# VHH binders against Uncharacterized protein MJ0448, part 12

Target 1, 256 residues: Uncharacterized protein MJ0448, of Methanocaldococcus jannaschii (q57890)
Amino acid sequence: MIKILVDNTAYKKFFAQHGFSALIEINNKRILFDAGQNSITLRENLRLFNEKEGFDYIVLSHGHYDHCDGLKYVIENDLINGKVIAHKDAFLDKYAGNRYIGIDEEIKEYLLKKADLEIIEEPYKIDKDIIVSGYVPREYEYEMEEFQCIKDGKRVKDEVNDDMFLIAKGILITGCSHSGIINVVEYGKKLSEIKGVLGGFHLVGVSDNYLNRIVDYFKSQDFWIMPMHCTGFKALTKLSQLNNFVYGHVGKIIGI
Short names: E, the ipSAE of ESMFold2; O, the ipSAE of OpenDDE; V2, 0.75 times the mean of E and O plus 0.25 times the DockQ between their complexes.

## First folded at step 4 (VHH)

Design g52 (framework vhh_7pa5_2)
Fold by ESMFold2-Fast, scan of step 4:
Structure g52 (fold): chain B 256 residues (1-256), chain A 121 residues (1-121)
Amino acid sequence: as target 1 above (256 residues)
Amino acid sequence: QVQLVESGGGMVQPGGSLRLSCAASGFTFSDYAMSWVRRAPGKGPEWVSTISYSGGSTSYADSVKGRFTISRDNAKNTLYLQMNSLKPEDTALYYCARDEIYSGSEYFDYWGQGTQVTVSS
């Protein structure tokens, strides 16, 4: 079972927020994939799903605030029962222009000093049905948003090497796909048979040429797609025309 | 009832300092990032600064970096903007906002009424 806890769009009683979070419940394991932007939205949507239990794993798709800062709720209520899995670069100071877009410093400090933190770069198998990608190779041309980070005391271009996805029983869950959604899916296919792809596709602000390429790519696939979060309105209107499109929002439950 | 009430504006000479305050009520202040946004007469809104929910992470527009400091007191539900080395170009209405601008979207879900800052000799 996959439950969408945070997204830019919500159904009825649920709360929308710029951000992403999904709860994965498989093989008696509870995995929190991202946590949204703030404590209150994650807290209220968990409550509305009647979810009171802690998490055996927390997986950070990448080190941006709209995926990580909802961890305030998880930390303050002692809901971390096991490992936090992240790429090391998730903990860099990250910027979009002048704006800090990285993980809140207090959360960062907790994860580095007190959590059972598993830093990965290679695929990490949680169990026979659940794999975290590690670093996503950039083999196919894509359009990237311009970011910076602080590395070794210098402000440099941020390639978002910390971008990771999770596959649960053939369903690929991505946070924002900063590594390029085609690269995400193609690498996912090397790790598992793919039956569905959901999460942020990061198509806001891309060129029409690139967007049309993405639409044609997904039209040729045998899996369903549920683009959410940073996919953007223009991309959603085009992708929604595909026969394999599924409308995603907070409150959505996927049986697996 | 979400309310944001700004104070601390006024007239000051170039090179002077002002401290703006924003009193927040009607929501759990410590769960939200907060921003300062300003609007000069005849111009659109300009983002000035943002602070994370804990106060541990901050960011600033190039026009104010090194001169302004954003801070918060979560126990008092108050946001601050310490403005040093003020310039005539800083003259504007300053708004406290509950922040959605981190999203890359240029919107705020709640705004205060603003406090006027005038920098003139």
Scores: ipSAE 0.288, ipTM 0.683, lowest interface PAE 4.2, mean pLDDT 88

Design g53 (framework vhh_7pa5_2)
Fold by ESMFold2-Fast, scan of step 4:
Formats: structure tokens, sequence, C-alpha cells
Structure g53 (fold): chain B 256 residues (1-256), chain A 121 residues (1-121)
């Protein structure tokens, strides 16, 4: 099963917050995919789901604070039972203009110095049914948000090469799709048969031409979609008109 | 109801120091990254500094790096900006802002009313 722990929208008693987190339970494994923006929202939503057990894997979709900084709760309560999987660039200092948007320094130091950290670039199999993508190739035209990072002591354009997704039994889970959602899905199809796609599609602030291209792309697919988090209101309104649209929110449970 | 109230501004000579404070209420302060943003006369908003929810990570605009220090006291729901080696070009209204990342257009969902800093001889 997949449980949505953090999203910008929440059902009834759950807490909403800018961020993303999902719990995947399959084949006797517990995987935390992202952790949201802060300790309290992750803590309370786990409590409301009656989730008290630790995680066999933590997977970081990319190194932005709204996906990683809820890990402070996980770290402080000794809930990491196994590996943390991330791309090496997740640990760069990251900026939106002049604002720091990377992983909190204390969390970053813990992950690099004390966690069982598995750095990947290529697809990584957790289980026969569970794969982490590694680097997503940028083969299709997309609109990228302007970010910067520090590499070799210099501030340079951040192409978010650390952007990764996970597939569990044909369900593709993406954090924010900074690689372009079409690139994410097309690469996912090379790794597995896709039955559903959920997570952040990163369509806030995109042009109408690009958004219409995304709508047309998904209209032609045989899988369901559950766009959340950074997808944005305008894009959600257009995508919600598709026959394969599913409304996503904190509290949602998907059977696998 | 979210409220951010800045204080500590004033007039100071070049090379002087000031410490700004921002009292936050109406939300769980320790859950949010916080920033200082300034507006000079006739200019748009310029981001100055950000501090993570825990205080473990800080960042600064190149124009203030090495001179300004951002800090927070989560027990008191208060954000601070220590400003040293002040220059005339630091003259501006300084705003406390709560972080909100929705995409390209906006980084902050709530702003205070601002506190004036004037650097002149």
Amino acid sequence: as target 1 above (256 residues)
Amino acid sequence: QVQLVESGGGMVQPGGSLRLSCAASGFTFSDYAMSWVRRAPGKGPEWVSTISYSGGSTSYADSVKGRFTISRDNAKNTLYLQMNSLKPEDTALYYCARDEIYGFESGFDYWGQGTQVTVSS
C-alpha cells in the first residue's frame, strides 16, 4: 500500500503543508519516500495513520527542504532501520534566486556522517517490485524553474540532476519532477510497465503552451494520474478534466 | 491569525550596527523557515537572508554576506538580524517574512509591516 503523508492538500483530520511524503509498504518492506518540510506535520500525520514503526529505506526524490527537512523527526526518534538512498547532488547547497532551498544543515550532516547512505546515479532495485530511478534523462522539451547551486565553490545553474522517482508494482511516485514530468514518465516506462503516476508534476508557473502539451500527453495514456504538491491549482484544474485523473491528498491510501 | 512584528530599526552612521527583531504569532514558529527582505526607496523587494526552521542552516545575499547574521529563538518565537558594518546602501524598510515555496512567483506567504533602517552621516 501507498499512504500519502505530506501534500499541499489534506483530507479531513490530516494536516496539509507545502511539501511531499509517501509511505510505501510492500513485500514486508517500509519505504519512506520524502519527508515533507518539517517535523511536526510528518509526526502528526504519521500519528493519525497509526504509523509508529521505523523505515527500512528512506528515498530522497531530490535535495530540496520541502521534501527532506521532515527527516529531523525521523532522525531524532531513531526511525531509520536501513539505507538512505539519494543522488550525490541532493547534498549540494541549493538556491532559488538568493534563497536557500536545500536540505537543512543539521539533517545534511547527519545523512552524510552517520546514516547508511547509498549514493546512486543508475537504477537501483530495492526489491523485485521496487526500483529507484537514479538520474532521469532529459530527452523531451520541458520548462525548468530557475535554480542555482554551489559546485566547486562557485554558484552555478542547478539542473536538479538529483531528481529521482520510485516505482512500486507499476506505480510511479515522483517528488517534484524537476526533470520534466514527460521525461519522468517516459524513463519510467523503460524501467517498468506503468499503471499509475503520482506526486508533484512541477507545473506551477509554466507557460500555457507547455501546460496544454502536458494535458494532451496524459490524455493519451492508459494509466491513472494523481498530480499533487507542486502541480499547482491551474494545472490541477485542467488535469482534473481527464478520465484518468485521481484526486490526491494527505490521507489517501492506494492498494498495490 | 498570522502576525509578524518587526522592531529595532533606526538611524545609524556608516560603519555602525543595529539588531532587528521579529516577533511571530498565530502559527507554530519552529515549523517554518524565516527570511529578512528589504525595500530601498524606489526599488523592489530584495531578499537579504534566510534561516531554516531549526536554525541549523542560514543563507545570505552577496551584498550582506560577512556583515549580517540571521538567528532565531524558537522558544520565544523571535527572528533576529544582526547588522554590522552598515553602509548607506543598506538604507531600506526591513521585513520579516515567513517562507512559502509555491514555485517561480512567490517565496513568502506572510510579511510584517517593516522596520526602517537609515544609514547616513
Scores: ipSAE 0.000, ipTM 0.174, lowest interface PAE 15.3, mean pLDDT 86

Design g54 (framework vhh_7pa5_2)
Fold by ESMFold2-Fast, scan of step 4:
Parts: C-alpha cells; structure tokens; sequence
Structure g54 (fold): chain B 256 residues (1-256), chain A 121 residues (1-121)
C-alpha cells in the first residue's frame, strides 16, 4: 500500500502544501519517502490517515527543503525506528539564486550526527520487492533547472546528483526527477518491471520542445502515470489527455 | 511589499507588435521564475509564457509560440514580453506573475494589476 501524505494538491479533508511525501507499507515494513516542507502538514495528514506508528526506513529523494523539512516532526517525536537512506550530496548547502533551498540545518545535523544514516550511490535493496535507485545516470537529453550548491567552500552548479527514486512492487516513486523524468524511468526499467510511475516530474518552466517530447514518451508507455508536486499546471494539462494518466493528490491510496 | 507593475499595453492593428514590461520590487527577482498570464473578459486565465531564474530556459503556450518572446533583465528587476504578429484573439488583460513551482489552478504567488492589450482594426 502507498499513501500520498504531502503534495501540492489535496483531496477533501487533507492539507495541501508545496512538497512531497509518501508512505509505503509492504512486507511488514513502513517506509517514509520524503517528508514534505514542514512539521504541521506532515503531522496533520498522518493524523487524518490515522497513521501513528514510526518508520523502519526513511528515504530522501534529494536534499531540498520541500522534501526534507517535515522530518522535524519525525525527529522530535522519535518516529525513526531504523535507517535513513540518502545520497551524500543531499547534505550540501543548496541554492536557487540567493534563496537557500537545502535541508534545514538542525535536521541536517541530526541526520549526520545521530541518525542511522546509510549513504548510497548504487542501487540499495531494502527487500525483494523494494529498491532505492541510488544515483540516476543522465543518458537522455533533459532540461535541468539552474541550481547552485557549496562544495569545498565554493559556490558551483548543482546537478542534483543526490536525486533518487524508489520502486515498490513495480511502482516507481520519484520526488522531483531533477535528473530528468525520462532518465528516471529508463533507469527504473533496468532495475525492475515498471507498472506505474508517480511523484514530481519537474516539468515546470521547461521548453515546449522538451515538454512535447515528454508527452510523446509517456504516450508510448504501457504503465500508468500519476504526475504530482513539481510537474506544473501546463504539463499536467497536456499529460492529463493521455489514456494512462491518473490524477494524484494527498489522500490517494494505491493498493500493492 | 512584493509589487509587480505591468506597462506597455495598448491598441494595435492585426499583424502589429507590442512590448510589455513588468517592474518587480520587494523580493530578490533573480530567485524566481516569472510568467505572463492573460485573461479576456468572461474567460478564465490562460498561461502565456514562463522564463527561468537566470533567463536560460523559456516556454510558451501553443497559441503564441513563434510570435511571442519572453525575456528578463535581472540587473533591472524587469520582465518583458515581445509580442509580434498580433491577432484579435490576443486581446486580453496581461498579467505579470511570480511563479510558484505549482501552476495548478493558476498557482502564482503574486500577480500584477495587469496591462490591457487590444488588437482590432
């Protein structure tokens, strides 16, 4: 079972927020994939789902605040029962122009000093049905948003090497797909048979040529798609015309 | 505090050109993607164009592609829309908008007051 805990759109009683979080429950394991932007939204949506238990794994899709800063709730309420899985670059100071968009410093310090942190770059198998991608190879042309990070005291271009996804029983869950959604899906196909793809596709602000290429790509696939979060209104209107489109929102439950 | 002030609208004949400007203040302009959105009387808002933080990436609605060009000057905190080969159906109030990551249901943080563009003979 997958439950959407945080997304930019919400159904009925749930709270919407710029951010992403999903709860995956499979094989007696509870996995929190991202945590949204703040404690309040994650806390209230967990309450509305009647979810009170901690998590055996926390997986960070990448090191941006709208995916990680809800972890303050998880940390302060001792809800981490096992490992936090992340790429090492998730912990860099990250910027969009002058705006800090990285993980909150207090959360970052907790994860680095006190959590059972598993740093990965290669695919990491949680069990027979659940795999975390590690680094996503950039084999297909894509359009990347302009970000910077601090490496060795220098402000450099951030290619978001920390971008990762998770596959649970053939369902690919991506945070923001900063590595390019085609790269995400094609790499996912090398790791597992794909039955569905959900999460942020990061198509806000992309060129018309790239967006049309993405639409054509998904039109040719035989799995369903549930684009959410950073996909954006223009891309959603085009993708919603596809036969394999599913509308995603906070409150959505997917049986697996 | 956040202010977006559009200018450059007016009346033109079909096939004419106009250049819209949007002066931004009250925030770090270079941190945000910016968009143009238009609305004709009695109709919902229609997204027209977006430009990235640095100006390195642009996108356009199918209805305006090849005719409109979005640009920005981060040193002057100004967004532009160059409109060529104008058609009567381009007649609308044009808004400068600061982008949220989400465009869903016109998901913009702030909109300007708008500048009217009228295309008629």
Amino acid sequence: as target 1 above (256 residues)
Amino acid sequence: QVQLVESGGGMVQPGGSLRLSCAASGFTFSDYAMSWVRRAPGKGPEWVSTISYSGGSTSYADSVKGRFTISRDNAKNTLYLQMNSLKPEDTALYYCARDEIDYFESGFDYWGQGTQVTVSS
Scores: ipSAE 0.000, ipTM 0.185, lowest interface PAE 15.5, mean pLDDT 86

Design g55 (framework vhh_7pa5_2; at its last look DockQ between E and O 0.76; V2 from the best seeds 0.00; counts 0 for: pae E 12.2 > 2)
Fold by ESMFold2-Fast, scan of step 4:
Structure g55 (fold): chain B 256 residues (1-256), chain A 121 residues (1-121)
Amino acid sequence: as target 1 above (256 residues)
Amino acid sequence: QVQLVESGGGMVQPGGSLRLSCAASGFTFSDYAMSWVRRAPGKGPEWVSTISYSGGSTSYADSVKGRFTISRDNAKNTLYLQMNSLKPEDTALYYCARDEIWDYESGFDYWGQGTQVTVSS
């Protein structure tokens, strides 16, 4: 079972927020994939789902605030029962222009000093049905937003090498797909048979040529798609015309 | 009812200092990032600084970097802006803002009435 905990769109009683979070429950394991932007929205949506138990795994899709800063709630309520899985670059200071968009420093310090942190770069199997991607190879041309990070005390372009996804029983869950959604899906196909793809596709601000390429790519696939979060209104308008489109929002439950 | 009340503005000479305060009420202050935004006479709003919910992460506009320091006291529900080495170009009405959606394009909600800072001889 997959429950969407945080997204830019919410159904009925749930709270929307710029951010992403999903709860995956399979094989007697509870996995929190991202945590949204703040503790309030994650807390209230967990309460509305009647989710009271901690998490056996926390997986960070990448080191941006709108995916990680909801961990304040998880940390303060002692809900981490096992490992936190992340790429090492998730912990860099990250910027969009002058704005800090990385993980809050207190959360970052907790994860690095107190949590059972598993840093990965290669695919990591949680079990036979659950795999975290590690680093996503950039084999196909893509467009990304311009970000910076601090490496060795210098402000440089951030390639978002920390971008990772999770596959649970053939369903690929991505945070923002900063590595390019085609690269995400194609690498996912090398790791597992794909039956569905959900999460942020990061198509805000992309060129019309690239967006049309993405639409044509997904039209050719035989799995369903549920683009959310950073996909953006223009891209959602085009992708919603596909026969394999599913409308995603907070409150959505997917049986697996 | 969400309220933000700015104070601490005034007239100061170039090179002087001021400390602005923003008293927040009606929401859980410690769960939100907070920002300072200013509007100079005849100009649009300019973002000045942002602080994360915990106070651990801060960001500054290039025009104020090294001169201004943003801070917060979550126990007192108060946001601060320490302004040093003030320049005539810093003359503006200063607003505190709750930043619920922390992204590049986010709009600020629940701006206060503002506090006037005038830097002149």
Scores: ipSAE 0.338, ipTM 0.714, lowest interface PAE 3.9, mean pLDDT 89
Fold by OpenDDE, look of step 5:
Structure g55 (fold): chain B 256 residues (1-256), chain A 121 residues (1-121)
Amino acid sequence: as target 1 above (256 residues)
Amino acid sequence: QVQLVESGGGMVQPGGSLRLSCAASGFTFSDYAMSWVRRAPGKGPEWVSTISYSGGSTSYADSVKGRFTISRDNAKNTLYLQMNSLKPEDTALYYCARDEIWDYESGFDYWGQGTQVTVSS
């Protein structure tokens, strides 16, 4: 099953936060996909789900604070039992304007120096039913905010090459889809049969033309969608009109 | 309840230094990124600096970079702003704020009352 741990929308007793995290339990494995923005939301929602055990795998969709800094809780409570899977660029210092939006430095240090870290660029199979995408090819045009990162001591444009997703038994889980949601899904289809797509679609601030293209794209798909996190209200409003739309929120449990 | 109380403001000559403090209470301080924001007379709020939960990561506005240093003591639930090489244009009411990084306009859920910093000859 998949439990939504962190999202911008919460249901009932659960806590909401700008960010994303999901717990995937399958084949006797516990996988934490992202960790949200900070310890608070992750901690409380885990508590409310009565989740007490550690994680066999940590998968980071990309190296932004609202997906990783919740690892503070995980680290401090020694809940990492296995591997941490990330792209190498997840560990770059990342900026939006003058604001640092990368992973907390202490978290980076821990992951790099103490964790069993698996750096990937190609698809990585955890088992027969679970695959992490690696780098997502950019075959289709997409819109994205301007980000910067530090490479070789210089501030350069960040293409967010560390953007990754996970597929568990045909359920595609994405953090922000900085690669473009169409690129994410189409690449996902090459890796596995897709029954559903959930997570951040990163449609905040996009043009109406692009949004309409995304809506049309999903109209033609035979899987369900659960846009969350950075999808944005405008996009959610339009996507919610589709027959394959599923409302997602913290506290949601998806069977797989 | 959440409380943020700034202190350390005052009047200094150009080139002088001040150290601001913010005492936090009513929440787990170490779980939140914290920021300083300032408002000059007749102007809107201006973001100054942000520090991550652990203090391991910091960011600054271009206007203060190299002169100001944000820090925190989680054991004392206190946020700091060391301001060096102060300029008249740094004159403002300085607020301690609990941070949300992605909201550039109003990405703070709690503010203190502010502490006045005046730089004049």
Scores: ipSAE 0.553, ipTM 0.815, lowest interface PAE 0.9, mean pLDDT 94
Fold by ESMFold2, look of step 5:
Structure g55 (fold): chain B 256 residues (1-256), chain A 121 residues (1-121)
Amino acid sequence: as target 1 above (256 residues)
Amino acid sequence: QVQLVESGGGMVQPGGSLRLSCAASGFTFSDYAMSWVRRAPGKGPEWVSTISYSGGSTSYADSVKGRFTISRDNAKNTLYLQMNSLKPEDTALYYCARDEIWDYESGFDYWGQGTQVTVSS
């Protein structure tokens, strides 16, 4: 099953925050996909779910603070029981304008020097039902807000090549889809049958033309969608009118 | 309840230095990113600097980069701003703020009363 631990919207007693995290429990594995932006929200939502045990895998969808910095809780409480999976670019110094938006430096240092870190670029199977995408090819036109990073001592455009998703038994889980949500889904179809797509679609601030294209794309699909986190209110009002839309929030539990 | 109390402001000559402090209480300080924001008389708020939970990741506005240094001491629940090479343009009321949400329009959920920095002549 899949439990939504962090999202911008929460059900009843759960806590909301800007960020994303999901717990996947399948085939006797506990996988944490992203960790939100801080310790208190992740800790309290885990407590409300009565989730006390550590994680066999941690998967980082990309190296932004609102997906990674909740790892402070996980690290300080010795909850990493196995591998941390990420793309190498997750650890670049990342910016939106002059604001640093990358992984907190203390967390980055721990992951690079003390964790059992698995750096991937190609699809990686955790088991027969669980695939982490690696790098997502950019075959379809998409809109992305302007990010920057430091490469070879120089400040350059950040293409967010570290953007990755996970598929668990046909359910595609994405953090922010900085690769473009159509690129994410179409690459996911090459890796597995897709029964549902959940997570951040990053449609905040996109043009109306692009948003309409996204709506049309998902209208033609027979899998369900649960857009959350960075998808944005305007996009949600349009996507919620589709027959295959499912409302997502912290506290949601998805079978299989 | 959350409280943020700024101190360390004052009057200095151009080229001088000041060190601002912000005492935090009512929350787990080490769980939050923290920011400095300033407001010149008759102007809107201007973001100055942000520091991550651990103090290892920092960001600065172009107008202060290379002159100001943000830091924190999580054991003392205190945020700092070291301001060097001060210019008259740095004259403002300086606030510390708890930086919880990056993606909403205002960006901050708590801030203090501010401490005045005046750089004249």
Scores: ipSAE 0.000, ipTM 0.390, lowest interface PAE 12.2, mean pLDDT 90
ESMFold2 (binder alone), look of step 5: mean pLDDT 82; pTM 0.817

Design g56 (from e4 with R98K E104D S105T; framework vhh_7pa5_2; at its last look DockQ between E and O 0.31; V2 from the best seeds 0.00; counts 0 for: pae E 16.5 > 2)
Fold by ESMFold2-Fast, scan of step 4:
Structure g56 (fold): chain B 256 residues (1-256), chain A 120 residues (1-120)
Amino acid sequence: as target 1 above (256 residues)
Amino acid sequence: QVQLVESGGGMVQPGGSLRLSCAASGFTFSDYAMSWVRRAPGKGPEWVSTISYSGGSTSYADSVKGRFTISRDNAKNTLYLQMNSLKPEDTALYYCAKDEIYFDTGFDYWGQGTQVTVSS
């Protein structure tokens, strides 16, 4: 099963927050995909789901604070029972203009120095039903939000090479799709048959032309979609008209 | 309920220093990033600085880099802004903000403000 732990929208008793996190439980494995923006929201939503056990894997979709800084709760309560899987660029100092949007330095230090950290760039198979994408090739035109990072002491454009997704029994889970949602889905199709796509589609602030292209793309697909987090209101209203649209929120449970 | 109380403002001559404080209550201070935002007369809000929940990561507007230092004391639920080499253009009402959402104006709560006036 997949449980949505953090999203910008929440169902009744749960807490909403700008951020994303999902718990995947299959084949007797517990995988935490992202952790949201802060300790308290992740802690309370785990409590409301009655989730007290640690995680066999933690997968970081990319190195932004609204996906990673909730790890404070996981670290402080010794809930990492296995590996943390991330792209190496997740640990860069990341900026939107002058604002630091990367992983909190304390969390970064723990992950790099004390955690069982598996750095990947190629697809990483957790088991027969669970694959982490590694680097997502940018084969299709997409609109990218402008970010910067520090590489070799210099501030440069951040292409968000650390953007990764996970596929669990044909369900693709993406954090924010900074590599372009079409690139995410098309690469996912090369790794597995896709039955559903959920997570952040990164359509806030995109042009109407690009948004209409995304809508037309999803109209032609045989899988369901559950756009969340960074998808944005305008994109959600258009995507909700599709027959394969599913409404996502904290508290949502998907059987797999 | 969230409450933020700014203090430490005042009048200072160019080149002077001030330290602003923000006392926070009504939420778990140590779990949230905090920001300083200022508003000069007749202008919109300008973001000044942000500090992560642990204090390990900080960022600054170009206009204040090298002159201002943001810090926090999680045991005291207090946010600070040390302002050095103050300039007339730093004259503004300074607000403490709980920072939950990333946007240009993405602060979910603002304090009452503390006035900083830099003039000869």
Scores: ipSAE 0.288, ipTM 0.686, lowest interface PAE 4.0, mean pLDDT 87
Fold by OpenDDE, look of step 5:
Structure g56 (fold): chain B 256 residues (1-256), chain A 120 residues (1-120)
Amino acid sequence: as target 1 above (256 residues)
Amino acid sequence: QVQLVESGGGMVQPGGSLRLSCAASGFTFSDYAMSWVRRAPGKGPEWVSTISYSGGSTSYADSVKGRFTISRDNAKNTLYLQMNSLKPEDTALYYCAKDEIYFDTGFDYWGQGTQVTVSS
């Protein structure tokens, strides 16, 4: 099953925040996909789900604070039982303008020095049903916010090459889809049959033309979609009109 | 108050067929995806199938794919599950669930279930 732990929208007693996290439980494995923005939200939502056990795997979709900084709770409570999977660029200092938006420095330090860290660029199979994408090819045009990162002591454009997704038994889970949601899905199709797509589609601030293209794209797909997090209200309003749309929120449980 | 009432269960021989129904009330049925979940004795809940709010998208567990068909009538506020080629391992209490692809028995919007028994 998949439990939505962190998202911009909450159901009933659950806590919402800008960010994303999901718990995947299959094949006797517990996988934490991202961790949200802070300890409070992740902790409370785990509590509300009555989740007390650690995680066999932690997968970071990318190195932004609203996906990783919730790991503070995980680390402080010794809930990492296995590997942390991430792209190398997830650990870069990242910026939006003058605002630091990368992973918290203390968290980075722990992951790099103390965790069993698996750095990947190619697809990584956890088992026969679970795969982490690695780098997502950019075969289709997409719109993205302008980010910057520090490489070799210089501030440069950040293409967010660390953007990754996870597929569990045909369900594609994405953090933000900085690679472009079409690129994410099309690459996913090459890795597995796709039954559903959930997570952030990162459609906030995109042009109307691009949004229309995305809507048309999903209209032609035969899997369900559950856009969340950074998808944006405008995009959600349009996507919700599609026959394959499913409403997502913190507290939702998806069977797999 | 959300209410979900399952019906159509019973005893059938292997290879037989059943059609389950779920009558929904207390919410705008057409606005929500619906799911079927089952629980066999001594086992945890198992997700069976989900259908989007409009009926335009469906998904199935591998264990039932090709044999079960989920559908809905939004005008009647009813969810259906056509079960063909039934097997003994399909024996379970079947629940309909609101707006979820879930199979956690602790979730709020489940019916009481209808029993399906496949036995020779």
Scores: ipSAE 0.015, ipTM 0.317, lowest interface PAE 8.0, mean pLDDT 92
Fold by ESMFold2, look of step 5:
Structure g56 (fold): chain B 256 residues (1-256), chain A 120 residues (1-120)
Amino acid sequence: as target 1 above (256 residues)
Amino acid sequence: QVQLVESGGGMVQPGGSLRLSCAASGFTFSDYAMSWVRRAPGKGPEWVSTISYSGGSTSYADSVKGRFTISRDNAKNTLYLQMNSLKPEDTALYYCAKDEIYFDTGFDYWGQGTQVTVSS
C-alpha cells in the first residue's frame, strides 16, 4: 500500500500543507518517504488513516524544509524504528535567495547525531521490491529554480545533488524532482520497470517550451502519472489532460 | 453521470474460474486507471487489482497474485477480471472503481457489485 500523507491538496477530512509525504507498506516494512513541513499536519493525517506505528525506514528525497520538518512529530514520538536514508547534501544549509529552505536546525542535529543515518550516493535496495535511487544523473536538459547552499563556509550554487526517489513494486515516488523529472523517470527505468510515477515534478515557473516537452514526454509513456506538490497549477492544467493522468491528493491510497 | 455496472459473478466450486466484467459510462474510460475491490461478508473493502489507462501496467494484491488477471477493452469501455483457481476466501461482493477507492468519505464510489461465491 502507498498512502499520500502530505500534499498541497487534500480530500475532504484530510489536512493540506505545502510539502510532501507518503507511507509505503509492503513485505512487512513501513517506510516513510518525506514528512512534509510540520508536525501537526503529519500527525493528524496519520491519525485519520489510523496509522499509529513507527517506521522501519525513513527516506528523505532531499534536504528542504517542506519535505523534512514534519520529522519533528516522528522524532518527538519515538517513531523511528530503523534507518534514515539520505544523500549527504541533504544536510547542507540551503537557500532560495536570502530565504533559508533547508532542514530545521534541531531536526538536522538529531538526524546527524542520534539517528541511525544511512548516507547513500548509489542505488540502495531496502528489499527486492524497494529501491532508493541515490544521486540522479543529469543526462537530459531541464530547468531548475536557482538554489544556493553553504559548502566549506562559502555560498555556492546548489545543484540539489541530494534529490532522490524511491521505487516500490514499479511505482516511482519523487519528492520534487529537482534533478529534472525526465532524468528521474529515465534513471528509474534503468532500476526497475515503471508502472506509475507520483510526487512533485517541480514544473512551477518553467518556460512554456520546457513544459510542452514534459507534456509530450508523458503523453508517450505507458504508465500513469500523479503529479503533486511543487508541480504547479499551470503544469497541472496541461498534464491533467493526458490519458495517463491520475488526480493526486492527501488521502489517496495506491495498491501495490 | 458516471456509472459502473459489474457482472459475471455466480457460484463456483473451489478451483473453478469466473470472469467478471464492468461496463463503464458517463466518462472517457480510456483516460483512467481502473481497479477491482472486494468486500467479504462482515469485512471491510479489500483492494484486489489495478490496471493503467492503456492496459500496459497491472498490479495485484498478494492474496490473488498469480490467480487473477485484470484486463480492459477501451473500445468497449469494459474492465475485466479473470479469476482462476478460486478459493473459499475469494467469496465476496466485487466492485470496479474508476480510481482507487477512498474509504474515509462515508460514501460509496462504486455500484452494487457482483457476488462471487466459492462453495464452502
Scores: ipSAE 0.000, ipTM 0.136, lowest interface PAE 16.5, mean pLDDT 88
ESMFold2 (binder alone), look of step 5: mean pLDDT 82; pTM 0.828

